# VH-VL binders against q89xp2: the designs that were tried, part 23

Target 1, 226 residues: q89xp2
Amino acid sequence: MTSPCKHGDRPPGRHDLVFVSPAGWRAMLDARDDLAADSLLARWPKMRWPTIRRRALPHEATGVALGLPLPPSAGKKRVALLVEIDHVASVARPPSLQQARAYAPRNWWPTLDRLDGLALRHSVDARVYGSLAWQSLTGLDYVTGRSDLDVLFEFRSETDIDRFVADVAAIETSAPMRLDGELMSADGAAVNWREVHGGASELLVKSIERVVLLDRHQFISGATGS
Short names: E, the ipSAE of ESMFold2; O, the ipSAE of OpenDDE; V2, 0.75 times the mean of E and O plus 0.25 times the DockQ between their complexes.

## First folded at step 6 (VH-VL)

Design b10 (framework fv_polzastobart)
Fold by ESMFold2-Fast, scan of step 6:
Structure b10 (fold): chain C 226 residues (1-226), chain A 123 residues (1-123), chain B 107 residues (1-107)
Amino acid sequence: as target 1 above (226 residues)
Amino acid sequence: QITLKESGPTLVKPTQTLTLTCTFSGFSLSTSGMGVSWIRQPPGKALEWLASIDWNDDKYNNPSLKSRLTVTKDTSKNQVVLTMTNMDPVDTATYYCARGYDEDYYYYGMDVWGQGTLVTVSS
Amino acid sequence: DIQMTQSPSSLSTSVGDRVTITCRASQGISSWLAWYQQKPGKAPKLLIYYASSLQSGVASRFSGSGSGTDFTFTISSLQPEDVATYFCQQANDFPYTFGQGTKLEIK
């Protein structure tokens, strides 16, 4: 499990884990009959499971926009939540590849190990999100035979992005699952790694603030900072 | 600008297979989160969602139409193709294709639609 | 399948009036609901997505609210060009489903 950061350490970013206070959960469940009726959601605060930061829509600008995915047994529903900032108890980064490994199917282990080694060589911080992350955080069955391995690759200005995504593609060639994931720059902008590798001239770049189409060169050069 | 346009036969006979092509411009179906849906509307009736295909080649078909539906894409041509087998007079409707965008916890609706094509099923 | 029920099925009112249309889902759909406007002979036009978000380029007199099972679409001051059929649509689960439509006319 990742260690939670204190409320005042930093605002949550894309894919960051957000722990809602008991008062925040009570306020949300009292305000929404659909949430209060869901037995799995009633377990969420009791088990101290996190939510995830999502982009706020204009009507949500005064709060913290959060979400959580329900497991496949509950229909793979994505639950959108909104809380007041003072109901955010703590935040944490998504699980590392090593933290999630123990919860992964055994046949995924070689791929996880190859990705961990690749990330270390390229000065990339690799973390899991999606099905494997939620399975590792909750112990619930999120991973199925159809599941992707979802990896967040937080690159630095030193990272050779084109070489890195080529190496990711090479690892996927031998993987028993689809390797999905995002490249994230220091400013929090993320793009699907396959779009970068696949030669798309325009990339759909996602951030906590917005989604925009950018030229490939614009995104890659954004790693320089300032 | 983003545009979509449906094309295909305007008349089909009962038991025949309908093939409709959606040709689009101004976006790519290789872009993460992008999808194209097929929707139909019988004269004077409600809209009915038929099928969707997304950037990751995931395909979703309306269960009420069973195995009659197939949806495919050709990213090099910016086309999505719907095939519906065993056509019946009750399938007479205007058929639309529309762009959908889905990103994590948000569905942005079907924001751009083709003009629609009326398909009449009659002997 | 999730059933979407709209009320009323038709409405006739005057220019400048506040118009309210409701949509009820047979199951909880959170905020995964869109509203469309359809004029005769035309394709639907997206007005509201994610229950309450106004689509870019759409007039501010249109708004949406609600979550879970009960949703409302409002036109704050009816204009002549707003005569159309309005549909709600849920995207919480496949198959996506539409309401039966509300036909809006001016007296």
Scores: ipSAE 0.191, ipTM 0.670, lowest interface PAE 4.5, mean pLDDT 87

Design b11 (framework fv_polzastobart)
Fold by ESMFold2-Fast, scan of step 6:
Structure b11 (fold): chain C 226 residues (1-226), chain A 123 residues (1-123), chain B 107 residues (1-107)
Amino acid sequence: as target 1 above (226 residues)
Amino acid sequence: QITLKESGPTLVKPTQTLTLTCTFSGFSLSTSGMGVSWIRQPPGKALEWLASIYWDDDKYNNPSLKSRLTVTKDTSKNQVVLTMTNMDPVDTATYYCARGYDEDWYYYGMDVWGQGTLVTVSS
Amino acid sequence: DIQMTQSPSSLSTSVGDRVTITCRASQGISSWLAWYQQKPGKAPKLLIYYASSLQSGVASRFSGSGSGTDFTFTISSLQPEDVATYFCQQANDFPYTFGQGTKLEIK
């Protein structure tokens, strides 16, 4: 359950859930015959399901770039959407581990519980994205036998990042699935946790604006704001 | 900044196994969405996709070549290896490795390619 | 497999001309299409991704359009350095498939 937040208003960041207004959906469906022809997509606004924030392409810089994944049974289509900021009705954070747990395969539960406990100990806000997130948001079947568990780890200045990713790796060794995920700093810069754990001297840092290579020290120092 | 380079034998006899190595720098194949693909081009002909390996060790091989293809990665060396069994003169081609950056929302193409290596198969 | 058919197979025209190459998929691929330029003896170079997005560092005279099954690649004003073979490629499904190529020459 991720209800739209009316009072915690903030600019949508990477992986944030974006709810498009009825007027915004009408404008998009009227402009795009391919979207209107897809029966599930045409009904998306009626079901009041979110989209997700994605990095804007250069020609999309003046709008809000959004993504919408359809479930595997609907052809696993990845739909790129663009809306004006005025058509963003509300923004919410991705589902918490606890919110997504009820929709996960039972054998994933120990891993989810261990990650939740780890995040609490390290001052990390852990959220799910990807297949499990969409399954929990829509009730549709997104998770398959091949699915990864995708986790967004938003860390604070007090977080010992090297220790945290070592502990994530330890949890993965007993997990029934591949544990994918990103470490995200307060300013929205993200790196794959496995890159950090692997000891790479340079990290591929993703933000809402671009992808850049940064020295590990630059990312760690900049990410904590100190 | 980002580079890929193919290496391996330039001459192969019929029935032998071809092993090509792609060595890359400037990115990690542990990054979500990243993949390396192998593509070949016979002289004067079109490009043919052979195989891809992704950040999560997910692998795809061209069905037309069936069990002849194996693709692996060595993350400690920044290398991707293609193995192709039972080589035939028709497999004579320039072999390329290329970086693909596939995200769920849109297709980025294969944005950086190695220079290619010509593999000649003759008796 | 998704078959990609390019038209024309070859094209000869003059510097400054508008050049149009088309690519047709045997089934719907949405916008999961890229265009590549290949000069003799060189590796392909990505020009357009996601059907219409210009790759960073690529000249603005190149553009792409289309969705579904019918796609167009355009050079607004042909330059001598544009002599090359151009390929489309779909990524909607595995195996990834390329068009047969369009060889572009100057008269």
Scores: ipSAE 0.115, ipTM 0.609, lowest interface PAE 4.8, mean pLDDT 86

Design b12 (framework fv_polzastobart)
Fold by ESMFold2-Fast, scan of step 6:
Structure b12 (fold): chain C 226 residues (1-226), chain A 123 residues (1-123), chain B 107 residues (1-107)
Amino acid sequence: as target 1 above (226 residues)
Amino acid sequence: QITLKESGPTLVKPTQTLTLTCTFSGFSLSTSGMGVSWIRQPPGKALEWLALIYWNDDKYNNPSLKSRLTVTKDTSKNQVVLTMTNMDPVDTATYYCARGYDEDWYYYGMDVWGQGTLVTVSS
Amino acid sequence: DIQMTQSPSSLSTSVGDRVTITCRASQGISSWLAWYQQKPGKAPKLLIYAASSLQSGVASRFSGSGSGTDFTFTISSLQPEDVATYFCQQANDFPYTFGQGTKLEIK
């Protein structure tokens, strides 16, 4: 179960779920003629479905920048939203592997179970994002035959990262889907696990503030380049 | 420094298949978020986007060309290949490859382009 | 497909002038828009991404604004080297589409 908390408890990080108040949702739609007639968006707060935090563009600095992916039936559109901070009702972590399992294709279950066990052994907090997360949160059809399983791996100082990504790669070998995902440090900096495993000399490190290219040593030492 | 360069035939006969190769340096198409697009421009006309291949092998083709397009990559050689079947004189254009970078909610544009290669289709 | 319409199709003005080019999308594209400069015989060069962000290494006289369907590209003080055709491009949906281009000339 993801437990919501007030925005004042902690700022939302990468892939965190942001729930907008009904008043904030109405204000946002009233400001956006391009979204006002969308019946799915009109239903969103009534269903108590979240958005996700995204990095603010320069013109969005006064508000909270949010994203909402529509299901494939709506053309895989990514809707960029902006709300006032007072209209953020709560924040929650992405769904756990266990929470998302019931919404996943049955043939994904062995992979989800193996990842859950692996994360436990390596002191990693594993969460889902992407198509499976949105399907589990809304009950709408986001997962297709081409979908990746997207996992956020929040590692701790005791985590053996090299061994962990090698084990993730071993699990993917038997998986019925592509296993994508990010390794995230305690400070919120994230990198694709495959880049770390694949021997890439440059890593694309993403945070809520910026995207930078760092070598593996810089990422492990926690240096984000600014 | 980042460079991309198109190569392939400069003259194609109607009904033949065109194969163009984009060879790049200074970046890896294994890097998360990286992609390479193909764009063409007939003489004196606007730019037309043809295809995109991402680091994870996701592919997108312009549907107006009715499945004439195939885009593939060889990450070990730093190459992206465009194949276009059943060439016609109206396909005469300068063909470009360009690097694009996408993050979840942001399009960073196509920031580095090859010099382009003119392909003439004679009838 | 999303249609991108630029205005004007051509513009002739003087060095030091403020130049404004507009781009209209046939449907909402949020900020998924880039602006390119193309000089004769050359490949396009990215100037602005995400509707309003200046590409690194690009002169500060260039700027972009707008969201949704209406976008503006501005050169605050035209320089001789700015003579080129300018294109907007949307990336909100596939296929990516370009405007028809605006040819900028100096009198």
Scores: ipSAE 0.286, ipTM 0.682, lowest interface PAE 2.9, mean pLDDT 87

Design b13 (framework fv_polzastobart)
Fold by ESMFold2-Fast, scan of step 6:
Structure b13 (fold): chain C 226 residues (1-226), chain A 123 residues (1-123), chain B 107 residues (1-107)
Amino acid sequence: as target 1 above (226 residues)
Amino acid sequence: QITLKESGPTLVKPTQTLTLTCTFSGFSLSYSGMGVSWIRQPPGKALEWLALIDWDDDKYNNPSLKSRLTVTKDTSKNQVVLTMTNMDPVDTATYYCARGYDEDWYYYGMDVWGQGTLVTVSS
Amino acid sequence: DIQMTQSPSSLSTSVGDRVTITCRASQGISSWLAWYQQKPGKAPKLLIYYASSLQSGVASRFSGSGSGTDFTFTISSLQPEDVATYFCQQANDFPYTFGQGTKLEIK
C-alpha cells in the first residue's frame, strides 16, 4: 500500500509510517516533560510529520510502540513513543524510490533509477527508509556525506532471492554511497540483504514481534510461499 | 553459549602502545546491529567506554582519548582488536570487551562481557 | 558528551528494604539507558536494558523506569547477594557514558 490508510485498516508493520492524531500528540507531550521541552519535537505534530512503527516491549503490549528519529543537527536522537491505538490517525507505507528521489543528492539518482528498474524486473516493491526517507518526509537535513541509502525490498513468492541480491550487489559497486537495506517477506519478516548475499547459513530475521536467528533455508522457503 | 575473552600484555611501559584482543564465540559480528565495545575501569573507579566496532566495520572512538585509539575486527577469526598509543600510568585499568549495540530502536545493553584483563602501566 | 549523574553515591540498608537509585542525563536520551550490577573483582552484569526491560535470567525484584533525562532503578526487597556497585549507562549518543556508580551495602 502506497497511500495512507485509516486506523483499523491494518496494523502498521516494520518501517511503516504512523501518523498520530492531535489528541495523541497532546497526551504524549503532557505525559513526558522531556519531549515537551524539545523544540523540534514540540513542532512535530504542527507539521503533521509521521512516526515509525517499532517492536513493543512487554510493558508496551497494550499500545502502539513508535519511534521518531531526529536529524543529525539535533544530535541524531531516536525518540521512543507509545500511543493508544485510538490515537493512530493513519498509516502509510515508506516512501517509494520515486517519491524520495527529488530529496536525494543528485549523484544518487542513477542508483535510485537502477534499483527501481531492478525491483520491477524481480517483482519487488522497493521503498526507502532511514535518512533519505525522513528527509523526503520532513524536508529536514537527515542525509549527510556519510549516509547510506536504506532500501526496503518487499519480495513476492516468484522472486528469485539469490539472483536479486546478487543484482543489488552489482548496482552497489558503481554507487556513490553504501547501499544498505532489508529483504521483507509478505508477512513482515525482514533480513539485511548483505547477510543473504554473503551466504550466511543463519540469518538475523527481524519483525514487529521479534528478532530471531533463522536458518537461511527456512527464511527462503517461507519466501516462496510453498 | 556466548563468550568473550580479552588477551594481551598485563604490563606496559609508559609511552608504549597497548594492543588487546577480544576473542568471542557463540555469535557473529556479521549480523546487522551487532557490535563489540571496549570499556575500561581504573581500580576503584567508574567504567569508561573506549570504542565500538560494529557488523559493518563502522568504528566509534571516545573523543577524550583523541587519536590514541584504533579498533579493528577480523570476522573470520571472531576477534576484535583495540590499540591504544602512548600509554601513561593513569591508563592503568581493567580492560573489558563486551557484546552490545543498539538495534532497530532498541538498546539491548552490553549483555555479555569478557572477564576483563588488568593492564598495569609502570616502568 | 552526555553526563550521567547517579544518586546516591552510596547507601547502606537492611535486607528486605526497598532500594531506589536515580540516574540523570545532562540531555534527553529517550529510553537508551541500561543498568549494570558489578560485584568486586567481577565484570559488570546487565540487569535492565532500554530503561525498563528486565534482562533474561535477572531476578524480578529488579526494575527500571523513566525516560528522557530522569531514570530510576529499584530493588523491591533487598537480598544479601545484591551487595554491589550499580551503574547506569546511556547509548543515545557516542561516546557512551556511565554514571559514577552507586555502592550498595548491607548494615
Scores: ipSAE 0.265, ipTM 0.699, lowest interface PAE 4.0, mean pLDDT 87

Design b14 (framework fv_polzastobart; at its last look DockQ between E and O 0.40; V2 from the best seeds 0.00; counts 0 for: pae E 4.3 > 2)
Fold by OpenDDE, look of step 7:
Structure b14 (fold): chain C 226 residues (1-226), chain A 123 residues (1-123), chain B 107 residues (1-107)
Amino acid sequence: as target 1 above (226 residues)
Amino acid sequence: QITLKESGPTLVKPTQTLTLTCTFSGFSLSYSGMGVSWIRQPPGKALEWLASIDWNDDKYNNPSLKSRLTVTKDTSKNQVVLTMTNMDPVDTATYYCARGYDEDWYYYGMDVWGQGTLVTVSS
Amino acid sequence: DIQMTQSPSSLSTSVGDRVTITCRASQGISSWLAWYQQKPGKAPKLLIYAASSLQSGVASRFSGSGSGTDFTFTISSLQPEDVATYFCQQANDFPYTFGQGTKLEIK
């Protein structure tokens, strides 16, 4: 189980889990007639399942933009929600590799363990998002035979990024699933690890505020221009 | 620099199958969120979306042409292939492939296009 | 399928003028609308995504607004190089659909 942080510690960033108050859920669903008949959405607040923080759309000037991915059994529908900040009950980081492991297919375990060890060696904080994360959070079936493993690697200034992503790529060669994910700096800016590994001179840098192309060195050095 | 280029026959006979290849550089369909779309435009007409394929190998086809369309990718070659069966003169158009990016709950449009290739269907 | 209706179909105006093109969706598409510029013999170029976000490298005189069903594309001060056909495109649902286009000319 993820340890939720009280609202006010930090603003929720990309991939953060956001727990919404009962009043917030009522407000969100009341504003969306198109969601009224969805049984899973009705169940979500009752089960106290989280949402995920997403970037706001242009017309979402106020509030906290949230996402809710439904499982494959529900058509993999992605529900976009908007909640008032006062209805954010708590925020948590995505589950760790260790937390998610028990919910993963058995054949994924060696890869998860290798990634966990790698992250530890490089002082990288590794978190799981995507299908495995939601499977671990809800107990619903999210992972399928085609699912990839999505990992968020929060790196530090001392992290050898090039070596790290090379090692991730090496692990993938024996993995039963595709390894996707992002490298995230301390300020929340993130890039796809494959893009970094590919040797691109410019990287698509994603933050909660914007998406921009930055010089590779600029991103790695932490000068994201925020 | 990101580039896409369409290649294939420019002349097809009626009832034959069209095979177009989109070769791209500057990005990979192994990247999360990346996709390639096929769009066509008859001379002097509007644009029509045909199909898309993404990094998860999920495929989307225009329902009006679904039975005729097949889209595949070869990530290692940075190629996407579109096949369209039973071609008809009405299918004469400039065919484009374009990159799309859909991630983080955002769709960023088709931001880079190939130059397009004119395909004429004629006896 | 979602129908996209552009207005007007054609427009002739003067350099420096403000240009406004509208696009209406047959159903709500949130902000999942893009605007493209297509010059004769060229591929479309993305100008605006997510209804109002300016694509990188695009001139600031271009802008987009709207949500739901009604959208507006604006050129604040028309330049000679802006002569082209403009298209809106929805990406809320498959199949993606385009407007019929607006041909923009200079008097």
Scores: ipSAE 0.216, ipTM 0.736, lowest interface PAE 1.6, mean pLDDT 92
Fold by ESMFold2, look of step 7:
Structure b14 (fold): chain C 226 residues (1-226), chain A 123 residues (1-123), chain B 107 residues (1-107)
Amino acid sequence: as target 1 above (226 residues)
Amino acid sequence: QITLKESGPTLVKPTQTLTLTCTFSGFSLSYSGMGVSWIRQPPGKALEWLASIDWNDDKYNNPSLKSRLTVTKDTSKNQVVLTMTNMDPVDTATYYCARGYDEDWYYYGMDVWGQGTLVTVSS
Amino acid sequence: DIQMTQSPSSLSTSVGDRVTITCRASQGISSWLAWYQQKPGKAPKLLIYAASSLQSGVASRFSGSGSGTDFTFTISSLQPEDVATYFCQQANDFPYTFGQGTKLEIK
């Protein structure tokens, strides 16, 4: 369901999906007894499911740092992967709201539809990450009664960010779940939408390289090109 | 300047419920990835993680304490509250709250701690 | 629970010496390990996170290494102010667990 990155798209960032080649999977499983022993992880290469780009640890300077979210039934642990660059088969964007809809609980559908309409009205590219994304990618049970809806909002220079987050908040008032998510600029820098809506003077800005606290005006004006 | 401070009773009788409040400044639990943990240290013994609560209200309790623990937050007051039921003399310890930052695949440690409060459980 | 075993339990060396403390996890924890310093009567202080990343404001004589199950904490040249108890903590799985500590003293 998820397509490879188009020519001219921004470089892969946090939340982007990374597909590992069969040779890459064999190399990882051969080298990692903890991964090789996990019957659920053995399904990843067979099903051609992606991984997710993550920030590298200091000793991971060579290679591509990836993460793998497990469903709640598999227990909680940090599955960190590292592959050689030549084992990255492709990179794709997270699922769109429309692609994920069929995998969401039925009572989430009106919220997803409203978010899709809002994103269209503001010229924002809206995609899912977190539990709904991984449920839509794998078909495994990631979404629970306590799950957030995690949305990635990639905005453009013309986006009125303050108006956009006010409209997101309005949608949440009638939503059956907590609405979470990030606003992401074209260069891949992202902030949580609630920090912006809440009027914080400083925002916690995340990128693939680092996490920094920036002045609100610096982030908003820099991100919109004004 | 980031600070955390534990407050609450310093003497509790066996079977009573302990309520401790962590009041903090210089950061907010509205920031994505921020969390507060409770850790205790019995005199002369190792540290024990008790519970954590994060910016999105996810809560984690140490299963070794069964359901004795409840952790809650009030983001507008910059407070996190720990309650621990059915106190016993073995629970005598210094109780700390600490801030941490955690993205799902990257743990930055507990980088700022309160000074701690000694809680004695005695009749 | 993942058990964290530190070695040695106590250590007495001289100012200027290299100090090495090890921490072993009962299961693989990748690099999700932190090192803390605790001086008497004080709260713990974070020195190292992610096994080898030096916390801001921490002296460069402190370092960490390792991955998987075996981790090492090093003070390259012991200073008088480094007298403390040191402990490791894993963050790979809940519950987070701590080592029992290593008490460092100067001869």
Scores: ipSAE 0.336, ipTM 0.735, lowest interface PAE 4.3, mean pLDDT 87
Fold by ESMFold2-Fast, scan of step 6:
Structure b14 (fold): chain C 226 residues (1-226), chain A 123 residues (1-123), chain B 107 residues (1-107)
Amino acid sequence: as target 1 above (226 residues)
Amino acid sequence: QITLKESGPTLVKPTQTLTLTCTFSGFSLSYSGMGVSWIRQPPGKALEWLASIDWNDDKYNNPSLKSRLTVTKDTSKNQVVLTMTNMDPVDTATYYCARGYDEDWYYYGMDVWGQGTLVTVSS
Amino acid sequence: DIQMTQSPSSLSTSVGDRVTITCRASQGISSWLAWYQQKPGKAPKLLIYAASSLQSGVASRFSGSGSGTDFTFTISSLQPEDVATYFCQQANDFPYTFGQGTKLEIK
């Protein structure tokens, strides 16, 4: 986990961890009786746990759209939150594979180690999101026997995308879990790695602004500069 | 333009198995977050969700119908198939398939529906 | 299973009137709710998703609001083409469930 950056350093990107100020939590809980009644949500600001940046819906355009997943024991709810920009206290990157490893089931460790080595060889910054990330951030039980391993692969201009996704697919064949995840360009546009590996001519590209279909060559070339 | 169309028998005898195929165009079930649901509506009554299958082959069946339901897909043919065993006259309904899209934090609804196919269960 | 209760079951009013339909969930569903319009002999059409977001291409006179257990669907100024049955649907938990429908007619 990297140290949080100040709110003024940059706006949070998709999947970034967002720490909401005490004033922001008070404003959210005061506005929503359903959230204030949830005992786990009431504990969230006290434990100083983060939320995650998500894409804003049209009616949320003036604020910072956030998500907060509750663990399976609390119904596996995905809670959508909205805060004013001034209530963002700090932002951090998602946990690295190495940081999350200690919280993962032991039988996931070889897969995490293989992914870490793969990312290094391909000039990719690999981070976890989803169940394993939240388990590592909160200490609560998010990972189950049915959980996927969710990885964000931020690639560089020198990354050979086709070779990288082929290697990811090879790692998945020996993994004890389904390996889900996104390839993310430096500008924050992302696509599920499996779409790229499947050879599709069009990709469903997701960003903090929109979801659009892009030609595969447009996505890869735009992200790598040509 | 996105389209879905249901096909299968329109008349089924009690105890028989119903097999319905949803053929779609204008999207792929290879796109992350994409799925197809089966919904039915008895004449003059409310909609009832039956089953869903998504891009990652995750399957969800209505537990009130027990083990009677299976849902499968063939992504290369743009088809989703629903199988329902032990049909009964009470299962007479218009059967729809519909496209859904999911992201982690939002329910986007079922945005495009097939025309529906009326299945009558009688001797 | 989450039960969805709509009210009223039927409504008859005049062109230009404000129409409000309510939907109540038997347990908290946050904003995991959609609203559909169904005209006789036709498939349902999505109008509102995520409780309050207007579907692309849908007229701005339609709106949704609410969170948790109580939700409302509003037509700000009823048009003749709005005669239909309207359904709410929750997606907070499986099985997905629909309300029983509200039949809207013009006097």
Scores: ipSAE 0.671, ipTM 0.856, lowest interface PAE 1.6, mean pLDDT 89
ESMFold2 (binder alone), look of step 7: mean pLDDT 91; pTM 0.941

